# VHH binders against Putative cysteine-rich repeat secretory protein 14 (CRRSP14), part 13

Target 1, 255 residues: Putative cysteine-rich repeat secretory protein 14 (CRRSP14), of Arabidopsis thaliana (Mouse-ear cress) (q9ljw1)
Amino acid sequence: LNMNNPYLYHKCSANQGEYKLGSLYKKSLDSGIQQLSKDNEVFRGGFVYMDHTDPNGTLRVYITFQCRGDIYGSHCRSCFATARAELFKRCPRDKAAIIWYDQCFLEFSSISTGGKINYDDNICIDTARARPNAKTHTGDDSVLEFLRLFENLTNIAVTKRNNFVKDVEKPALYAAGEKRFGNKKIYVMVQCTHDLTPRACVECVNHNVRQFQDCYEDKPVGLKKGARVLGRSCNFRFERYPFVNAKTSPNYLKF
Key: E = the ipSAE of ESMFold2; O = the ipSAE of OpenDDE; V2 = 0.75 times the mean of E and O plus 0.25 times the DockQ between their complexes.

## First folded at step 5 (VHH)

Design v9 (framework vhh_7uia_1)
Fold by ESMFold2-Fast, scan of step 5:
Structure v9 (fold): chain B 255 residues (1-255), chain A 120 residues (1-120)
Amino acid sequence: as target 1 above (255 residues)
Amino acid sequence: QLQLVETGGGLVKPGGSLRLSCVVSGFTFSSYAMAWVRQAPGKELEWVSSISGSGDSTYYEDSVKGRFTISTDNAKNTLYLQMSSLKPEDTAVYYCARGEDYFESYMDVWGQGTQVTVSS
């Protein structure tokens, strides 16, 4: 359902410490979030990486926001509003925090990470958790077919531009599609944040695909009904049901 | 190249007043939080007061609230601590400090300190 935007995960990063209410850091953070909330271009393009200081240039904060590549405009803005409200409730004093919803994520940090892959915060979410006994077993050939599918999808994400965003000459860093896998149909997506180069995007997705295999204790590994790996720099997802809007997905493919 | 220089300490009787000054060089107030931190003989560092670079936010340790006032003069590159109704318990070396946030754990540049002695 296209209206669904469930909460997925959040992390309050204790390693950067806490700010005090009314602090210079909090003023920069509030100013940056407020500026972002008024920026219609962010919600049209679905991505921002912001290096922000308050009007006096006191302290820097780095804010990253991205909507899933099929989500634009008012739906993207709505996800931002939800993420903003919940992030400050869940991480009320942390200098660094991130929250993921199905349709977007929002992060802030006192440390600049723009253009660098974040390998630290990847989380595996298994859709089959709701029905742990309902799984499909795969052999080596099926695993290789799965890996080749994501390799192909990633190559498309880093080579094709996003025709839904005007005047962008760079690759979309997003691709989605569907394929029959055996006699089952699966739906797939990859996405990187737009501060990454195409090469960094490939590296990020490959790392997450390898991490996905290590997320599960079951061996031999069975193909779950659906799963994803969330990261600040990139994510991938597969499901047994359609979850993206094909009409607003750049380069949606039927394999 | 950056430096903090405290002045204004001295011997004063209980109930008296002193104004401490901290002249900064090599940076601007607007980019940092500024604090006064004190250390009594044989004791740990105790945060006293902080001010934002914009001057909009001030914070005080409970024992000095209402008696001490922190302020800045950006034209003179000077941080002040106006101390009134001084008590023997206020006897300490007072340090001016700069940091990314208000409390002593966030301070990364410190002055040499100025001695305040309150005795009858």
Scores: ipSAE 0.000, ipTM 0.095, lowest interface PAE 21.2, mean pLDDT 78

Design w1 (from t7, 23 letters changed; framework vhh_7aqx_2)
Fold by ESMFold2-Fast, scan of step 5:
Structure w1 (fold): chain B 255 residues (1-255), chain A 122 residues (1-122)
Amino acid sequence: as target 1 above (255 residues)
Amino acid sequence: QVQLQESGGGLVQAGGSLRLSCTTSGFTFSSYEFSWFRQAPGEEREFVGAISYSGSDTYYADSVKGRFTISRDNAKNTFYLQMNSLKTEDTAVYYCAADFGDWYEPSEYDYWGQGTQVTVSS
């Protein structure tokens, strides 16, 4: 199985401005990140959303970190270490920034995002190179099968628990699997951040699926080879090769 | 003209082995991901195995995992399916297929061979 952890994308959010080196914001951010790095439960569960304040309660930073739903323990921690190092290197002094790797993402912000769907900076990534002026798949039955597959997968993500994480009563908000799609086998995954409700997760994925259709309306290669939509609140991915570890993936299905 | 041609099929007894070959021409072999599919009478075409363009990754259907091995030889523009411990349920027409790893041209995508019969007798 591909256990590589390639860099995917990052965004330095100019709209929140920059902090000064040595500022209270930087100290709060560093303290929050350091606290997260020492929490073994974060890497066992694969998710954290935290707000961290300076001792005087005058400044808040919000940190979101999530590993892909099949990545736990040392691999999750390793992805965090990589994301942390690269995010501060790529977005020096930005008050808000996000970075995505194949196996995790890390975000910080001065604005609270917890429990809310955030569609800012969603990006479509195609595994195969896009061909300009490609025809649309209007009326193609394979598109309907694709949409139904992700609807089924999303339903599982919002209803089934993660049996690999002890003492978790909430739905996993993650599901992955494989299905024959026409004459090919497709491998699929959906995941929402754990701060979302099941209903919000469904809304987030539905939005990203519609965004995906818009991104590739004139480029059918995205529907054939492999693609994903990366978002701050949810992500989905499909490939023609297995990319998740089925043994550590909760709710892995063969359709 | 792009061509994929299977060979190595035939009749074999249960527990035996066969090696299928798919010889290709008309494209840059090293840039393609290769797959084997099979189709038994009255059934849907089934995925068997695949090998990435780099050769680093191989994938198998659960029904053949541990018994079949896919490999490629870039010097010979050929890829293979080594089939061991054959069962009567492996009886099917086997097809080789090629997909461009980094897709640049639509016309160079999704090539198929004509198929080769594999019959496993009890």
Scores: ipSAE 0.000, ipTM 0.139, lowest interface PAE 14.4, mean pLDDT 79

Design w2 (framework vhh_nb_b201)
Fold by ESMFold2-Fast, scan of step 5:
Structure w2 (fold): chain B 255 residues (1-255), chain A 121 residues (1-121)
Amino acid sequence: as target 1 above (255 residues)
Amino acid sequence: QVQLQESGGGLVQAGGSLRLSCAASGFTFSSYEMGWYRQAPGKEREFVATISYGSDTYYADSVKGRFTISRDNAKNTVYLQMNSLKPEDTAVYYCAADFGDWYEPSEYDYWGQGTQVTVSS
C-alpha cells in the first residue's frame, strides 16, 4: 500500500471572475473553510457540501470537500490542510477553484453545485506512460470484461452502505476491489460525491468511463496499465498495484 | 537500442538455489513491467513471474512459494530468486519487458537472449 498523497491537478475558474481581498466574498469563503476545518464529523464521514454566507447572509459560497472512500480521520484532515493551503496559493483571488490530491479534493464556487452532476474540468490521468511504439492488445473480450467490472463496482457503490460511518442509511457511493485478468491483478475504485443520488452517481460514472475512451482515442479502456478520470462529481481509477487501504475501504471486494 | 541481458544461470543440485539477474538498457526501466519466462527443450516458452512498475507480483502456480521476483530501479535490474529447485525447473530463462498497454506476459515486447538453468537430480 502506497501511503503517499501526491498532487494531481487543479483548475482556477476564470469564468466566475476574481474577488478582492477584504471583500464579503473572501470573508464568506474564509469563514466557510475555517468552519469546515473545525468539524470533526466532516473528517470522520469524509464528505461535506456547504452553502456558506457571511454573517449578514449577503454573499454565498459553495464548498465541496471529499476524501477518497478509504481515507478517514487524521489522514482525511491532513489532506484537507494540504488542499486548503495549495488551492489558495495556486488560485489567488479566483471566485471558483478546485484541487485534487490522491486522497481528497477541495472545491469552492460562487454558483450552487450541490446535487447536480458537474462534468466541467474532468481530466484523464495515466499512471504509466506507454511508449509511442508500444504494442496495443486488441482483445475485445478484455474490454467488455473491464466495462462489466466497473458496472458491477458502480452497482455496489450505489446499493451498499458505508459500515465505517455509523447511523448513515445511505449507500456509500464508493466501492473498490481487485480482480485477476489473465495472469495479472487489476485494482479498481469508483466514487461519487455524497450530494448525488444513486441514479446520478451511475450516470456520472458511465459518462466518465465513456470520456476515458475518448481521452485515448481508439484505444480500449481495458488495455491501459493504469488510469483515472477525475471529476467534480465522480471519479474512477484502476491500477496494476494496490492503492486503497482495504482495511478502511467500505465495500472492498475480490472479484 | 532496447537491450536485456540475463545472468546468474548455471548447474545446481535439486533443493539448491540460484539468483538470476536481468540488466536493462535503452528505455525508462522504472516505467515498465518486467517478467521472467522459461523454455525447456522441445516445449513452448512458459510464464514464470512478473513484476509491475508498482512492484505488484504474479507467479505461475508451479513456482509460487519457491521463486521471488524483485526489481531495483536504481540499477535498472530485475531479479529472480529461485529456491528449492527441482529437475523440472531445468530450462533457458528469459527476461522480458512489456511496453504495451496491457499486462499479458505472453505478449511482451522485448526479450533477452536467455540464461541456462540446469537442475541435477
Scores: ipSAE 0.011, ipTM 0.323, lowest interface PAE 9.1, mean pLDDT 81

Design w3 (framework vhh_enristomig)
Fold by ESMFold2-Fast, scan of step 5:
Structure w3 (fold): chain B 255 residues (1-255), chain A 121 residues (1-121)
Amino acid sequence: as target 1 above (255 residues)
Amino acid sequence: EVQLLESGGGEVQPGGSLRLSCAASGFTFSSYEISWYRQAPGKQREWVSTIYSGSDTYYAESVKGRFTISRDNAKNTLYLQMSSLRAEDTAVYYCAADFGDWYEPSEYDYWGQGTLVTVKP
């Protein structure tokens, strides 16, 4: 198998400021990341949200890590190792930072992020901007098909369990699939962080789909071959080529 | 003008190997994803593999583990290394670049002329 894992984006937060080297914040952050790195259950399940404090309980750091829903085990652990190394290199003293790779994301913050939809720093990524003859979308019928497809996919994500992970009763909050779309086949995915409720997951994805439309409303660039909206709480993606491993993707559908 | 030219096809025994090439011109090759498709006699064209500008690779399930797609940006060339070839791999192989989106006409799809691969006992 060839599991490529390209860097997508990162953000160092200016709003939460910087920690000093050797500070209790840095020690708490390093301790939390080290604890996460040794937990095989995180990489088996693909998600963790941790609330980590220094020994005196006076300074708290929040760490979120998630692998794409088709990535487990050694590949998930590998993505974590890459994300960890790059995040601290790119955001050396920031109290809050996030990095996204194709197969996972890693975030830390001094502010609690768990259980709430976070729309900060959502980024629209498409394959169109660098290509010749980029055009703005103009087809209403295709938009309706697209919206209906993601509504159906999101409903599956919030109702179906992950049948590849034992002893998990909650919905997977992940779904992927393929569908004939117009004259081409489209491959699609939605995913929310596991700290969200099903209702919050639906709200998060709906917001990101609306944001995606807004990203192109006044741009000279159109949709080309695929796009995604990366968020701290959820993301969605579509491509004209398969990008998830269907055999390890829970609830993979052929529409 | 965008052009794609395939080469490297031929006859091979089952279990054999071939390397296909696609020479690209008329666009900034390193910035685009490029795909291989194939068409067997009497069948519709099917997708085989794609390599993205960042070198991400994707494969049809039928060829995964047997075929390797790669690119040489300095030479503006796409490759498909085929191994463990089967009779079912017999087809004309096409290099493809698509600058359109789901809402644009097919005139933005660019195809080469194809190169024939025949796997014979």
Scores: ipSAE 0.006, ipTM 0.278, lowest interface PAE 10.6, mean pLDDT 80

## First folded at step 6 (VHH; framework vhh_7aqx_2)

Design c1 (from s26 with Y104F; at its last look DockQ between E and O 0.01; V2 from the best seeds 0.00; counts 0 for: pae E 6.3 > 2, placed apart)
Fold by ESMFold2, look of step 6:
Structure c1 (fold): chain B 255 residues (1-255), chain A 124 residues (1-124)
Amino acid sequence: as target 1 above (255 residues)
Amino acid sequence: QVQLQESGGGLVQAGGSLRLSCTTSGLTFSSYAFSWFRQAPGEEREFVGAISWSGDSTDYADSVKGRFTISRDNAKNTFYLQMNSLKTEDTAVYYCAADLSGYFFTDSSYYDYWGQGTQVTVSS
């Protein structure tokens, strides 16, 4: 759903060069993407890192896909289909590219990316709405409330299993929740890609929350009404309105 | 080098209470997350409970939930394990561990900083 799953951002990486249409690289990339599109277990679990190779084992393409931690099944597959179509439109010849949608991201690369933290391809965007007579946030410790909830959710993400995916012992690397303070609410979500260890996930989210402080803080008073940090390795988001499905979010927290 | 020192172990009757403490001589205490692990003879170290750097996030093993409470006192550079309603199965060497990121883990392999342990023995 385009209205419920907006395009957020993309990057076409020139660092790995371009491929020609009809090249072996393009054929391997298309083959890997097609294999992913047919794999129902990917969309049930919401994550894949694929080290795809041609029949001779000599040319490799690395593909990563992840749905937001509350999105499964047909909704996850629908996001993949949308992301695939738009990524190739926006990055038609780059050997590496990534695209983010509200409910998923898709990435490919000519070099191995699995299990590694990407510190460089992260962005922060503001999602706050404005109205001429909108009430202005003032006089609250909203940054502190965000950071407290962010900390709690991060610890849940790296310690608690996903109770919606059977037989997985690894922590979910996803958590979302809400906290009321005064007459206001803050909603927060934290997610790491499932190829990271719990320690790498903590390292990634800690780096990003410090790196983008100027993006999500509203100087001098407090927290912006909403923001999100997008990355290949981890992402987080906060809003003054709900944006994940609490009933399908593993370990959803209410304070 | 970060050093952790446990205290408060000893012999206690079943149903009794005991308070363990862990102090550190290393890096700024207020930035650490802390965990307690325990090890009975012939077993692997098992997670007992943990507290984040801020004290706002805690977790406990199912076997101790409701009986054990973790807290921290940054003014005294000490974190605690209050153990109530002790059972003979709680007999073990208790180890404190620290993580300098301020987040805790339930897997002992992620910790680099450990105390030497303190023996807790619960008699029937």
Scores: ipSAE 0.129, ipTM 0.622, lowest interface PAE 6.3, mean pLDDT 84
Fold by OpenDDE, look of step 6:
Structure c1 (fold): chain B 255 residues (1-255), chain A 124 residues (1-124)
Amino acid sequence: as target 1 above (255 residues)
Amino acid sequence: QVQLQESGGGLVQAGGSLRLSCTTSGLTFSSYAFSWFRQAPGEEREFVGAISWSGDSTDYADSVKGRFTISRDNAKNTFYLQMNSLKTEDTAVYYCAADLSGYFFTDSSYYDYWGQGTQVTVSS
């Protein structure tokens, strides 16, 4: 299994404006990020949504960080460090931004994003585009089976806890697995941010699955070689190769 | 500062037993999962076994399953590797490791902290 952490995408949001050098916002943001970096519990759980106030307690910055469900400890921290560095480099002075790596994402915002499903920043990544010969289409039955698979996977994500993390009894909001379709096997993953309710998670994933259908030009929609939808609130991914560590992945299922 | 220190290693005859200890400091012991790894001369470091934060879950490499047992004592900030029915192929430097997630992994790269290792030599 490749444990590299490739950059995937980032978005600098202009709608929230820019901060000035030396501004209170920047100070608050830096303070929040620093606080996050020192919080080992974040890396145990793999998620944080924090409402951080500036030193004066007046200005708020909202920071979200999540590691992929199979990523823990030093790997999660490493991803954070990378994401942090690149996000600030790529989105200088933006009050809102998000960056995705294969193993984590980092977001900051001047407005509250907690508990909200943000579809505006969703990005589709088509693995098949990178591999022209990897395009495989299946009939409607396979598509339905695919959808059922993700429905099941999502149900697992919103009902089963993460046994890999101490003191987390709520649903993991993460699940991964594998299933054979004909002579091929697909590997799948769903993950929601922990600021979402199970219901919201289901809605988010379903939306992403539908959006996935819209991401491709080829109709009718069949099983692709691989793809992912990146979102602030949830992620959807499938591949023809293993992309999560099954040994470190909670709720990893062989369908 | 986090420290892990192995002890209990030494020379033992094949078929014998040895108990390794890993004493920790500078971390919240109850929050960590712990594991043992070993590295024989000329070989890569390999997973031996691990215990979850709660102690409810353990796992062992196939090569040591049934012979080795891992336990933890939260009151002493120490966890152990009981090695029974030792074999010559068990000869290695044994390392203890700590995982902040509270669960263990066979992949050594996931672990946050490591001990310096203790030599275990099993003679024929």
Scores: ipSAE 0.019, ipTM 0.358, lowest interface PAE 5.9, mean pLDDT 87
ESMFold2 (binder alone), look of step 6: mean pLDDT 81; pTM 0.822

Design c2 (from s26 with D56E S57N Y104F D107S; at its last look DockQ between E and O 0.01; V2 from the best seeds 0.00; counts 0 for: pae O 14.1 > 2, placed apart)
Fold by ESMFold2, look of step 8:
Structure c2 (fold): chain B 255 residues (1-255), chain A 124 residues (1-124)
Amino acid sequence: as target 1 above (255 residues)
Amino acid sequence: QVQLQESGGGLVQAGGSLRLSCTTSGLTFSSYAFSWFRQAPGEEREFVGAISWSGENTDYADSVKGRFTISRDNAKNTFYLQMNSLKTEDTAVYYCAADLSGYFFTSSSYYDYWGQGTQVTVSS
């Protein structure tokens, strides 16, 4: 694990308007973020959805933070600190914004986001394409192997508890694994935000894997070297190299 | 639209075997995930086991692992529960449930499609 959390992407939402410097909204937002920063359970559990109000109880802000499912404790806290600092620099006046790092994301909103699937604010970042003029067919077997592992991991995520904790029955809503085919391996991770039901998690990841087919596949070459889909409600990623800590990933699947 | 029907329940001696079947209207059987749940009087429905649409992902409650086997036969539009080494605590009404996403869940609250149930009674 590294403490330098690589930035991935952000969005400043124009749909919810702007707040003014010194406003009650900004004070409420700062208060909620500060409360979050002091809550050790957030960083041990790796997730929070906060419905926060100002000291007078007049405004509500909604804050969501989640670490990648293999990231705990001080590493999760480090990612939060990075995300907190950068999100306000990049979205200084928006009432809603989200920022993704390799190991976490942070979101705030003026309207309730908890337990709901965000279908609209998702993005795919591809790692690399095959050579533009290549005609070699490597692809449909690799695409099928990716999709098979993705499907298996999704069901693990929504049915299996975190195998590193005792007496917690809610599914982890995270799974990662690897699959060998030929002399190659593919590595996949799936995660939903912990405020979703298992059913909503399935809906979110299935929507995204279908919506972003063109991002992770190029015909006739097939599966790209890697890609990730970022969203407020769910994320997935595949690569031809390991990118999560298998030893701290709950229910890690090795084929 | 989706109709599920269990069959194969009955009375059996402890240590015996029983096979339950679940059939569907059959329009898209191959795309469904299926689960078995059971319910004893005064209790909530308890997860027994499940199989994904592809058959590649299965799960079982700890209380039945090694004794119960789930399978599906897409040619017959039928989902099975083979119960071996039955115990008196296996006595319950057994229900088949289906999910259109092709994924299964271990909580009964996520399923919209249920059979009527079939009674299994294990006598000592």
Scores: ipSAE 0.346, ipTM 0.720, lowest interface PAE 3.6, mean pLDDT 85
Fold by OpenDDE, look of step 6:
Structure c2 (fold): chain B 255 residues (1-255), chain A 124 residues (1-124)
Amino acid sequence: as target 1 above (255 residues)
Amino acid sequence: QVQLQESGGGLVQAGGSLRLSCTTSGLTFSSYAFSWFRQAPGEEREFVGAISWSGENTDYADSVKGRFTISRDNAKNTFYLQMNSLKTEDTAVYYCAADLSGYFFTSSSYYDYWGQGTQVTVSS
């Protein structure tokens, strides 16, 4: 299993404006990020949504960080460090930005994003070229089976707790697994941010799955080797190869 | 009510074979994946193997790969653990398990339904 953490994408949001060097916003943002970096529980749990106020308590910065569900501890921390460095490098002076790595994402914003499903920053990534001669696995049945798979996976994500995290009884909002389709396996993952309710998570994932179809209308799902939709609030991914660590993945199921 | 019941356990010499059965009731058998776990005295319950709902996929712990085989008979609502080339370290109480989701996990913590277990003892 390749556990590298490749860069995936980033967005610098212009709609919230820019901050000046030495501004209170930057100070608040830096302070928040620093606070996050010192919070070991964040890296154990793999998620945080925080509102950080400036020293005067007048300016708030909202920071979201999440590690992939199978990524914990030092690996999660490492991803954060990488994301932090790169995000500020790529989006200098932007009041809002988000960056995705394979193992985590980091977002900051001048407006509250908690509990909200943000589809505006969603991106589609096709990780592989379409399968040649995959006609035998195409059609309505294959699409339906694909959708059913993600539906089931999502259900697991919103019902089963994360047994790798102590003292957390809420649903993990993460699930991964594998299923054989003919002579091939598909590996799948869904994940929502923990600021979402289970219901919101389901809606978010369903939306992303549909969006995926919109992104690649020219090719049926059965012809695709792998893809993902990245969002602030939820993500899903499927591949023809294992991409999560099954040993550290909560709710890793085999179909 | 979902019920799982193991059978087929017993005493066997090292190198021998044993076949365990798990009979299920109260569930739509064909819709479920099923798993075998085992627990030795003083040890944690560990994953042995599993079979998908379709029977097309199986998974095994590394310690039993090549020696153990899981199969299912939908007509009998029963799935099996064929254990060959048994070793003394295979001695444990063996449990069959199913999860409400119909899928299988390698972690015992996820499973909703368990059998009572059957003792397997492998002598030297």
Scores: ipSAE 0.000, ipTM 0.252, lowest interface PAE 12.5, mean pLDDT 87
ESMFold2, look of step 6: ipSAE 0.280; ipTM 0.692
ESMFold2 (binder alone), look of step 6: mean pLDDT 81; pTM 0.823
ESMFold2 (binder alone), look of step 8: mean pLDDT 80; pTM 0.810
OpenDDE, look of step 8: ipSAE 0.000; ipTM 0.234

